# Ledger of designs, part 390: VH-VL binders against q0atu2

Target 1, 119 residues: q0atu2
Amino acid sequence: MLDKKARIRTSREYRNVFEKGKRLSGRFLIIYYVENALDNNRFGFITNKKIGMAVIRNRIKRQLRAIVREYQGQVKNKHDIVLVARAGIGKSSFEGMEKDYIAIMKKAGLFARNANKID
Below, E stands for the ipSAE of ESMFold2; O stands for the ipSAE of OpenDDE; V2 stands for 0.75 times the mean of E and O plus 0.25 times the DockQ between their complexes.

## First folded at step 18 (VH-VL)

Design cb11 (framework fv_dusigitumab; at its last look DockQ between E and O 0.04; V2 from the best seeds 0.00; counts 0 for: pae E 14.3 > 2, placed apart)
Fold by OpenDDE, look of step 18:
Structure cb11 (fold): chain C 119 residues (1-119), chain A 121 residues (1-121), chain B 111 residues (1-111)
Amino acid sequence: as target 1 above (119 residues)
Amino acid sequence: QVQLVQSGAEVKKPGASVKVSCKASGYTFTGYSINWVRQATGQGLEWMGWINPYAGSTGYAQKFQGRVTMTRNTSISTAYMELSSLRSEDTAVYYCARDYSYYETSYFDYWGQGTTVTVSS
Amino acid sequence: QSVLTQPPSVSAAPGQKVTISCSGSSSNIGDTYVSWYQQLPGTAPKLLIYDNNRRPSGIPDRFSGSKSGTSATLGITGLQTGDEADYYCGTWDTSPSAWYVFGGGTKLTVL
């Protein structure tokens, strides 16, 4: 589980990311990201009913949190990042989600250049 | 109105490099990724890669890894695509295209007029 | 050769209906969104359909898109001579690096 301080938790925090941040689309994910004034990154996760039933949405959130946790050490610091799951993600594999996350994060330039794990 | 205006035609020799420019207007340049797509004469569209004008980050098709470099100058809202070690097979029309990304959408909604690059001895 | 497969050509008389197929796999089309692009002779590609079945402003309702499984279809009704062009399907593929793929293109001839 992500550390509490690494989570976007309030509606105000989410709105700030949506209003002031940049957005990029992947195959299964859309990310919104903006610099913060903290010493750490914060992540938010959004799923909607298009993905599927609540049990599916919760599974997707758990999987996305696992992916984010796995690569958090390679993400550039001082960012608020919101992951929005697209409709097709419900039928994707975990590996597919992971690849899409990596791809879109690279597209956003949010991985450190010295990151070797995601080549 | 959104516009992408590309640089003029280029004629190069094998082994040389070419740098094509794409000047954007009518929108916030750093808000949208730019994709590059080429098309050889009588052939289909071939995706080359993308650049995020805000971060400067890039992703290239495997075919062009090591030969293509995509850059941008945000002060003049211009993206660049440089292709090195040119071969005759690189003769094509090169297009820049805006990647529209909004919540649940992602597609190339605006295209440049194209730049003809001819590689010949 | 192309990741997405299209028929190389289709033809019909003015006023008729044509369909152009685009076949892929779960790794490139699946449940993700497909776009279609029209390329008139000697011009740059133009967005025709996005998100499988949505039309940008200015695109007439004669153009339609659909997707089922790992295949997409472009439909054109009331065919006009001005529709003579090349049509390409495209979508993003999931990989460690974002990868966009096109179909091989379909040449539409209006008889």
Scores: ipSAE 0.009, ipTM 0.648, lowest interface PAE 9.1, mean pLDDT 89
Fold by ESMFold2, look of step 18:
Structure cb11 (fold): chain C 119 residues (1-119), chain A 121 residues (1-121), chain B 111 residues (1-111)
Amino acid sequence: as target 1 above (119 residues)
Amino acid sequence: QVQLVQSGAEVKKPGASVKVSCKASGYTFTGYSINWVRQATGQGLEWMGWINPYAGSTGYAQKFQGRVTMTRNTSISTAYMELSSLRSEDTAVYYCARDYSYYETSYFDYWGQGTTVTVSS
Amino acid sequence: QSVLTQPPSVSAAPGQKVTISCSGSSSNIGDTYVSWYQQLPGTAPKLLIYDNNRRPSGIPDRFSGSKSGTSATLGITGLQTGDEADYYCGTWDTSPSAWYVFGGGTKLTVL
């Protein structure tokens, strides 16, 4: 589970990422990201109502948080990063979400150069 | 003021059906799922299922699959639960509850007053 | 039998404290946020605690919640006669597919 300090919590914090950040789309995810003024990363998660039922959206959020937690040590610091689940994510496996996350984070240049787990 | 107001008590014979209504006010009806929970006399709470009023999609507890139907009318902000092929074991108080679900948060924050359904021969 | 196990009853004198346990599994309490509901005699359930340990507006801080592993605990201090009620834990279970489970309920008696 992500530490409380590593969470984007307020609507103003989310809006800052959307307004000032860059956007990159993957197969199941969209990321928005911007450099922050902190000494750590923060993550936010948005599940679209088109994904389906609230309980399914909550399950997807938990899976995404687990993926982010697994790779957080490889992420360049000082970024606010919002993950937006696309409507089709409900048919994805955990492994499919994980692969998509790795791919878009590498494409965004957000993984550190020495992280050998992300090939 | 969030409020869920349910229809009145029902007395039914075995084999009949019952349809309970739950009228919502004080919030955007289509923004929250409605869950149905029942409680037999002297017993605990038993979850029956949910409806998403925006999409009309539903999910039912396995025990009630094939006997329960949950619907809604968005123009009057009302959810419905219909239980068919009633048996004496279905005698209970039936509650509707609003499911607040946002990111990692999910809980039943407002409940209807309950509807007593009695199934007797 | 309840998927979430609670003691059937607890009791204590006014002013004292009690705890109510709720034991589940990795597919429910271990993976999801726990809520607690209070049901006063003759009334509908009412949300008491959400997100494991948070209180809705109007719930005094005498009520607290916690979670560890596959177990959750409701704490009540400064017991009052008005706290006599049934208390239920509840959460989503994700196996095999999402469904909501309640504990069997705990009757609190204030002597």
Scores: ipSAE 0.000, ipTM 0.572, lowest interface PAE 14.3, mean pLDDT 86
ESMFold2 (binder alone), look of step 18: mean pLDDT 93; pTM 0.953

Design tk1 (framework fv_dusigitumab; at its last look DockQ between E and O 0.87; V2 from the best seeds 0.85)
Fold by ESMFold2, look of step 18:
Structure tk1 (fold): chain C 119 residues (1-119), chain A 121 residues (1-121), chain B 111 residues (1-111)
Amino acid sequence: as target 1 above (119 residues)
Amino acid sequence: QVQLVQSGAEVKKPGASVKVSCKASGYTFTGYDINWVRQATGQGLEWMGWINPYAGESGYAQKFQGRVTMTRNTSISTAYMELSSLRSEDTAVYYCARDYDYYETSYFDVWGQGTTVTVSS
Amino acid sequence: QSVLTQPPSVSAAPGQKVTISCSGSSSNIGDTYVSWYQQLPGTAPKLLIYDNNRRPSGIPDRFSGSKSGTSATLGITGLQTGDEADYYCGTWDDEPSAWYVFGGGTKLTVL
C-alpha cells in the first residue's frame, strides 16, 4: 500500500501531470510524468470506461498499485507519475503489466537502477 | 504534424466484405489507440470499435460483433477495419480517429478524411 | 432514439449566441467527461471541446462547454456563418458494455 504522501489525490493534481508532463506508452500502459517540488514521488492511477465495467477497472487499479509498490524503492525521487490503463489491458496478465511498467520506467530514465523482472 | 490518411472510396455488392485502411504519420503509431466511426448519408456518427496498435487487441460495438475485424500493420503505421456480410444499410462514410487519453476519459483528437463505402446490387 | 439526446437543430443570426444541450444518463455523462465535435459540411468531425469545458489549441474562446448532472451544454457566442455545421456530443459508457456513444447531432444554421 502506498503512503498517503506518495499518492496523487486531487483531479487538479492529476490534470497537471497530463498537461505538463511527458508521455510514454507501452503495450497496455501509458505513463505521464513530471518533476515535482517535493522530496518524494507521487503516483496516480487512471482507468476509464473503455477498459470495461467497474469491477474490471478496479481489479486493474489494484494490480497496478501492487506493481508500483513493489518497485517504488527503485524509482528516482521528485516525480509525479500517473499510470494510465490502455484499451485491452484486461487481457494482460499481472506479469505482462509488470514487464510493461519496468520497460516504460527504464525508457523514461526513472529507475535509479535496473529493476528485477519476474522469471 | 499528426495525420490520418484513409484509403479511397469503395463500391461493393451485398454479401461482400470491405477493408478500409488508415495510415498514421507525425506521431508514434503504437502509442495511441485508433477508433472507427461511420456515418450514413444525412445521419449521425456511429462508433464501431477500437484497436490498440501496440498489443493488437480490439474491442467492438455490440451491433458489429461478429462482422467487424480491426487490425494493423505496425511496420507501415497503418490500421485497418474490415466489415463483412455487407448490406445496403452499411453504405456510409467510415472514419478512423486517434484516441487521446486525458484524466479519466479520452477523446478523438485527430480524424482521417473518411472513406465512402457504397453497397448496392 | 439516441442514448445521448440533442435537439435536432438550432438557429440564430450572426453575432448572436446559441446553446446546444446533450442529455444522457448516470452511466455516461453523469459518471464521465464529455467531448464535443464540430462537423462542417462535407468534412470529417473535428474536436471542439474535451473534459467538459476545455478547448484544444486553435479553438476560439467563443466556444464553451459545461456539464451539470447528466447533461452537458455547448455554448457558441459571436456566431459566424462559418459555424454552420453539425455538432455532436460524445462520451464513454459502460452500460450494457464498454462503448463510445455520440449524441444524435444538432444542425446549427446561421441565418
Scores: ipSAE 0.854, ipTM 0.927, lowest interface PAE 0.7, mean pLDDT 92
Fold by OpenDDE, look of step 18:
Structure tk1 (fold): chain C 119 residues (1-119), chain A 121 residues (1-121), chain B 111 residues (1-111)
Amino acid sequence: as target 1 above (119 residues)
Amino acid sequence: QVQLVQSGAEVKKPGASVKVSCKASGYTFTGYDINWVRQATGQGLEWMGWINPYAGESGYAQKFQGRVTMTRNTSISTAYMELSSLRSEDTAVYYCARDYDYYETSYFDVWGQGTTVTVSS
Amino acid sequence: QSVLTQPPSVSAAPGQKVTISCSGSSSNIGDTYVSWYQQLPGTAPKLLIYDNNRRPSGIPDRFSGSKSGTSATLGITGLQTGDEADYYCGTWDDEPSAWYVFGGGTKLTVL
């Protein structure tokens, strides 16, 4: 699991990202991202009821955390990033989610230039 | 400005199909889900389903499963809702609405002007 | 018949305060956020409140929302004739599957 310092944890922190951050959408994910005053990135995950039942939401959240953790070291620092799962994500494979994450993060310019794993 | 503009009124016979369009402007069409909501005369709002314009994936209310099809044409930023096997009870104003994801939920922040569909023999 | 229950009508004189209740269950209002929509006569619904108590840009602060347990409340102070409309609460439900639910609507009459 992501380190506590790498997680957005409070409602206020989430809302700050939603209100002040930039928004980009992909096939399965919407990301809100904003620069923070820290030396590290923080990630938030939103799986609302539109996705489906709690079992589905929890599964998706777990998978998204795994994806974010995998690519964590390749993301530019000093960002708060919230991942919002879109309704159709429930039918997606893990690889599909990963692909979408990579694509949207690239579009956002949030990956470091030397990130070879995302090529 | 962000807006949704729907197609004009429709008059159909029972058993026929109707396809209502919803053209989006002022924002990235593929970035927001579109919901469809109808309202019979003098009645309340009834949710029909959602579509993700990015890939065309959709989810429908159980009541309309098998009769409703939601599609989109991204090249013209237009969503469509087709309802088949029309009945008199389907007479209503049909709305498209933009789904705005915020925090742990979503809400409909932009609505089309509505399309009146009348089903009569 | 609606999943969320609202009073069918409320009324008050100009300048007064009204409240509209919205009752649901644990699968909807109980663990998510409620939105309110205003529908003026002959027009499309308009977002009035989101996230239980937040106002979109352009909505005056005399409109307020709150949630407690499985119920939500819309408050309108300084009632104006232009507030005469139908009001709907709405939220997402995940039982038996994901779907959006509306209240039955409340007709507000300004006396």
Scores: ipSAE 0.841, ipTM 0.940, lowest interface PAE 0.7, mean pLDDT 95
ESMFold2 (binder alone), look of step 18: mean pLDDT 91; pTM 0.940

Design vi1 (framework fv_recibokibart; at its last look DockQ between E and O 0.91; V2 from the best seeds 0.86)
Fold by ESMFold2, look of step 18:
Structure vi1 (fold): chain C 119 residues (1-119), chain A 121 residues (1-121), chain B 108 residues (1-108)
Amino acid sequence: as target 1 above (119 residues)
Amino acid sequence: QVQLVQSGAEVKKPGASVKVSCKASGYEFTDYYMHWAKQAPGQGLEWIGEINPDWGDDNYNQKFQGRVTMTRDTSISTAYMELSRLRSDDTAVYYCARAKYYWTFSAFDIWGQGTLVTVSS
Amino acid sequence: QIVLTQSPGTLSLSPGERATLSCRASQSVSSKYLYWYQQKPGQAPRLWIYDASSRATGIPDRFSGSGSGTDFTLTISRLEPEDFATYYCQQYESSPYTFGQGTKLEIK
């Protein structure tokens, strides 16, 4: 469960990420990301009806929150990051989503080296 | 047809609460933040707050913080604004309005018809 | 918070005249986050101009928006009877997304 300080809360904050941010696509996810002026990260999510019916959409939302929460400590600070679920994510496994997230976050250079080495 | 249809007028006593609904149709509800604004009789518009339609994250004008709660139900494409501890100066028309938060421009392009809330003893 | 001050409060003109409505911000507002709305009595506001200068769908080209920074203007080149209404500016630069107090454009 992400703390409210670690969430993108306003429409203007979402707009900023899409207008000024960089975009990277994975198999199941797209990320948009931009540096912020805070000392922490903020995460936003876009899931739409293309994913499937309500039960599938709710499962994807739970899984995405869990993945972001698990790796939150490895993410370089001072970034606003929006995860966009692609069509077809509903057929992916949790592990498939997780691997996709890790891959695109590494490619974006958003993982800090050796953060959470202890876990 | 894209539209926002609000619940009907309400008459309330001071200290009560009111919950106004705003039902969206003709578009994908989760693509647009829902905003709420107040217009007291003969006065201009005052922004109250916004809610993310899919994830429920809210953000309020500090003038209303502590008295306003915004919620939504995506299964029926409906947003709600609840205002508590009503005062006589809460008598106003309350509007919902949508704004896209990704891809395109972000102005309030569609508004509800307004809901008159009257607070009187 | 950003305060928007509109002037004049009331503007009395006749059809065929040119109208100039001013919106001044207490802090800089990016042009892409300045909007104008038209409202007639008993009706909801309607989006009129977005991004300071872009007309919303169906808005006649006699309406023109301009400005940057703290000073923004809505101009109507030749007033038509249907143009008499109240006009509000709004900023979307930062929360709270404030409105100006309005300029009532009334028929003389």
Scores: ipSAE 0.770, ipTM 0.900, lowest interface PAE 1.1, mean pLDDT 91
Fold by OpenDDE, look of step 18:
Structure vi1 (fold): chain C 119 residues (1-119), chain A 121 residues (1-121), chain B 108 residues (1-108)
Amino acid sequence: as target 1 above (119 residues)
Amino acid sequence: QVQLVQSGAEVKKPGASVKVSCKASGYEFTDYYMHWAKQAPGQGLEWIGEINPDWGDDNYNQKFQGRVTMTRDTSISTAYMELSRLRSDDTAVYYCARAKYYWTFSAFDIWGQGTLVTVSS
Amino acid sequence: QIVLTQSPGTLSLSPGERATLSCRASQSVSSKYLYWYQQKPGQAPRLWIYDASSRATGIPDRFSGSGSGTDFTLTISRLEPEDFATYYCQQYESSPYTFGQGTKLEIK
């Protein structure tokens, strides 16, 4: 799991991202991102029931956390980022989700162009 | 109809713990943060903390840090607030209230009916 | 934390009169994060005004909210008997999401 410092935890923090952040849509994810005044990035997640049953949602949550954690070190600092899972994500593979995440993050300019998977 | 229904009144001794429940119905439980507020007899409202029912992330008023624990059971759309090491000044009505955290305003638009917790020797 | 100070503490008026309730913040609060609640004895608070000036569902138009920055006001143009209650302002600008101490509107 992401460290508490790396998570958007409060409702107000989420509101800030949605109110002030930029929005980009991928195939399976929508991201909202805004600069913060911290030295670290924070991630938030929205997984509504449109993505599937509880079992599916729980799986997606785990996978999203795993993806975010894996690439955390490659994300430009000082950002609050909220990932919104789209309806089709429940039928996606992990690799597909990961690819979508990387693509959208690069498009947002939050990853370096040469960002690679960390093995 | 949208509503929050809280557990019944509690009488506790100093040093004990109390766990108040708040059951949500009529809306998606995980779409709103659940907040808790304290109101001592004849006094105003005091914010205790909030919890993200979807991810379990919580945020407490520093005044209650170390004594309050907020949890939730999404399977039954129920939020819980536990207050430990009770003392006499914990005697109050405790409210749960929902607040949207995305797409709309964040006011406490729905409240539970309140739970009286009495702490006395 | 942001401290909200309401004034007056108690307001005694008669039906038909105009009521003006003040809420002052210790620091600037965005209008979209200033809320008012009404509470009657033995009842839970009820959302009354959101975003500083928007009436919640079912709230009569004799109620109006205004203000910005550090000064906010709840106005009742013409008091009805059912309006006598305690009103609280609340800020959602930053955690902890504090309340004012309340203004008790009582019948003279």
Scores: ipSAE 0.910, ipTM 0.956, lowest interface PAE 0.5, mean pLDDT 95
ESMFold2 (binder alone), look of step 18: mean pLDDT 93; pTM 0.950

Design vi2 (framework fv_recibokibart; at its last fold request DockQ between E and O 0.92; V2 from the best seeds 0.90)
Fold by OpenDDE, fold request of step 20:
Structure vi2 (fold): chain C 119 residues (1-119), chain A 121 residues (1-121), chain B 108 residues (1-108)
Amino acid sequence: as target 1 above (119 residues)
Amino acid sequence: QVQLVQSGAEVKKPGASVKVSCKASGYEFTDYYMHWAKQAPGQGLEWIGEINPDWGDTNYNQKFQGRVTMTRDTSISTAYMELSRLRSDDTAVYYCARAKYYWTFDAFDIWGQGTLVTVSS
Amino acid sequence: QIVLTQSPGTLSLSPGERATLSCRASQSVSSKYLYWYQQKPGQAPRLWIYDASSRATGIPDRFSGSGSGTDFTLTISRLEPEDFATYYCQQYESSPYTFGQGTKLEIK
């Protein structure tokens, strides 16, 4: 599980990312990201009913947390990043979702230059 | 119709705990943060805290930290606020209110009807 | 925390008159994070103004919000009997999301 300080926790923090952040769309994910004034990154998640019923949503939530946790140490610091799950994500595999995450994060330039496990 | 329905009035003794519920209907429960506010008799509104019903993340007013716990049950679209170590100045009407936090950004656009909590010896 | 100070504490006016309610913030608040609520005795608050100057759904056009920075105002051009209530401003600029202490608009 993501550390408490590594999570976007407040509604105001979410609003800030949506209002001021940049938006990039992948196959299964949309990310909103903006620089913060902290010494750490924070991640937020949007998993609305469009992606499926509760069972599907719960699975997607677990998988998204796992993916973010796996790669969080390789993300450039001082960013707030919100992941929005797209409607088709419910039919994706974990590997497909992971690949999409890596691709979109690379496109956003959010991985450190010396990042590992991102190929 | 969108509405928040809170549990009934409570009478507690000092040192006890109270747990107020707020049931949402007419909208997707997890798409809005749930906030709680306190209003002492004849006084203004005081923000207590907020919870993300989808993930369970909470943010509390420091004034209540250590005594307040916010939780939710998504299966029944219900948010809970528990206040422990009650004292007389906790006597107040407590409100839940929703706030959209993505796509649209209305603040407290829907409120519960309020729950009176009376703390007395 | 951001402190919101409303003035006056009580405003006594008659129907048909103009009402001006002030909300001053201890630090700058973006207009999009300033809200007004109306509350009547025995009822929950109701969202009245959002984004400092936008009327919530169903709010009459005799109500108007204005201001920026640290000074915000709620104006009622011509008071109706149903307008007499307590009005609260609130900031969503930063946590905790504080309220003003309220202005009670009462019938003279």
Scores: ipSAE 0.933, ipTM 0.962, lowest interface PAE 0.4, mean pLDDT 96
Fold by ESMFold2, fold request of step 20:
Parts: sequence; C-alpha cells; structure tokens
Structure vi2 (fold): chain C 119 residues (1-119), chain A 121 residues (1-121), chain B 108 residues (1-108)
Amino acid sequence: as target 1 above (119 residues)
Amino acid sequence: QVQLVQSGAEVKKPGASVKVSCKASGYEFTDYYMHWAKQAPGQGLEWIGEINPDWGDTNYNQKFQGRVTMTRDTSISTAYMELSRLRSDDTAVYYCARAKYYWTFDAFDIWGQGTLVTVSS
Amino acid sequence: QIVLTQSPGTLSLSPGERATLSCRASQSVSSKYLYWYQQKPGQAPRLWIYDASSRATGIPDRFSGSGSGTDFTLTISRLEPEDFATYYCQQYESSPYTFGQGTKLEIK
C-alpha cells in the first residue's frame, strides 16, 4: 500500500492541513491540501462513523487506499493531502469513487504537468 | 460521560515488558488521537507518543524509540502502550490522553487516571 | 525539540494574592499550540488554558493566559485555596509535544 513516508502520521500534520489547506468537494469525497516542505507527498484519510457500519467503513478504507496508490505517481510532489469520505460514500462503487477522486484532483491542479491524461 | 480508564498498577523486574490499556467511553474513539505520557516520581510530564485510532499510524518520542509500541482495538475502544526492556528509571505513572485532530482541535482535554509501573529488582 | 522552561520552580504565596507563572520556549510557538495544565498530587493533569489564553470549560475567570512567540504567562488574579497545585505548560507546535518542568504553587 502507501509507503510510510507517504502517510500523514501525526495529529499535528492533520491539524496543519485543515488549518491552512484549500478545500475541494466532490460527490463522495472532500480533499484538503496544502504545500509541504518535503520532497514528497503525504496522504491522510478521514473515514468517520457517518459513512456506515464496520464492514462498509473497512471496504471504503481499502478502496480509498487502492485509488490513492494507483494515481500517486501522477500527483505533483510537496503536498499534504487529506481525503474526507462523505456520508454517502458507502453507496458508491469503486469506479464512482475513482472518477470522483480524479475529477477533484484535476480541479485542484494536483496532477503533474506531464502526467497521462485522466478522464 | 467522557472518560479514559486505565489498567491497574504493575510491578515488573528489569528487562521485562509492560502493556498498559486505556479504555475510552462516552465519545467516538476514532475522532481523537490517543497520546501517552510518563511522569516519574517527583518529576514532570514527558510525552511518549501518539496513535491514530482509526488507521493505526504512530509517532513516538525518539527517547523511547525501539522500546515502545502503541496499538489499539477499535471494537472495544481501547488503546495500548507497551514498553519493553524495562529499567529502574522507567518507574513512573503512565497516562493516556486524547486530542481531536480534525474539525474541532483541542489540547489534551481528557486524561486517564494513570497507571503506576514499578520496576525493581 | 522545543524546550519549555518554566519559572519560578516554586512560588510561595497566600490566598488573595496575585500569582504570575512564566513559560519560555526555545523556539517560537504559535499561541494556538501553547497549553496549560493543573495537577494536584495523586491526580491526572487537567487542561486549564488552551490556545495560550482561552480557559477550558469550568475554569474560573481569575485565571488568564497571555503571551506569544517564546514568552507565555499564566496569571491568577486572586488566589483561592483550591488553586495551590503544580502548573505545566505544553507546546503542540511540533513533535515531540513537550511539557515544561512545572511550577509548584504552594501556600506561604
């Protein structure tokens, strides 16, 4: 899955993204993102109780990790990015989440200049 | 009522390990990082580390690196701190404390009652 | 790591007097990441002041926090018997989230 250095690991780092970051909403996801002082990106996730029972929450967690892993090579470096799962995400398909992620990451301008086109 | 209830006092020999539990009630366990702190007799507070209760990510004070392991079990809203290769200066009260890490941000607003760990020959 | 130095180590005063407790940081700390705790013997610490100057729920208005950068102060305008305890500052600016060594406020 995601390398340990590509994870937001501390509470202070999460607070920084919410305090200073920009926000974009999609259908199933909200992203918060802010430039960091590293050479790499870090990803965090908010998957609270509102998204469903344990089985649904665990499915969403697995699918979000898989989506982020798939596209992480196309993300511009030096960003801390937190994905917030919206309450309705439990009714989504993997493809629906993936499409939503691509759309909001494109709107944020977070895909690299020379990345393959994603639609 | 929001509270953190820790496991009882422990007496250990040098070289052993201890695992302290911290059971949360009255709030959503996954909304708060769990932190741990040490207070040796007559001394101040020393931060040990933190764990993300939902995803399990940890961050430790370097002074405890290699000897501390933090885990949790979300099904019973319980966090754990294990300290290995105990020595006499590990004798202390160990506290758990929570901190919100999204939406509303708080200091350590709720603490456990503390767990005395005594390390003696 | 950010070192917090509290002064004085012990402050001996009588009820009714004004107390001033200092916390100095080795590096700048944003006020929103500077906290104060009260601890009495045999008890866990209790959050007292957050964001350098905001009182936690139920904390009397005789307690006030102030300061910025590297210098922070906890003030008690008129001491009550219940106020005699040890007070710790903590920074949450960067990991490790260090505490000061404490100021013991005791009855003269």
Scores: ipSAE 0.858, ipTM 0.923, lowest interface PAE 0.6, mean pLDDT 92
ESMFold2, look of step 18: ipSAE 0.817; ipTM 0.913
ESMFold2 (binder alone), look of step 18: mean pLDDT 92; pTM 0.945
OpenDDE, look of step 18: ipSAE 0.897; ipTM 0.951
ESMFold2, fold request of step 20: ipSAE 0.856, 0.838; ipTM 0.922, 0.912
ESMFold2 (binder alone), fold request of step 20: mean pLDDT 92, 92, 92; pTM 0.940, 0.944, 0.942
OpenDDE, fold request of step 20: ipSAE 0.932, 0.932; ipTM 0.962, 0.963

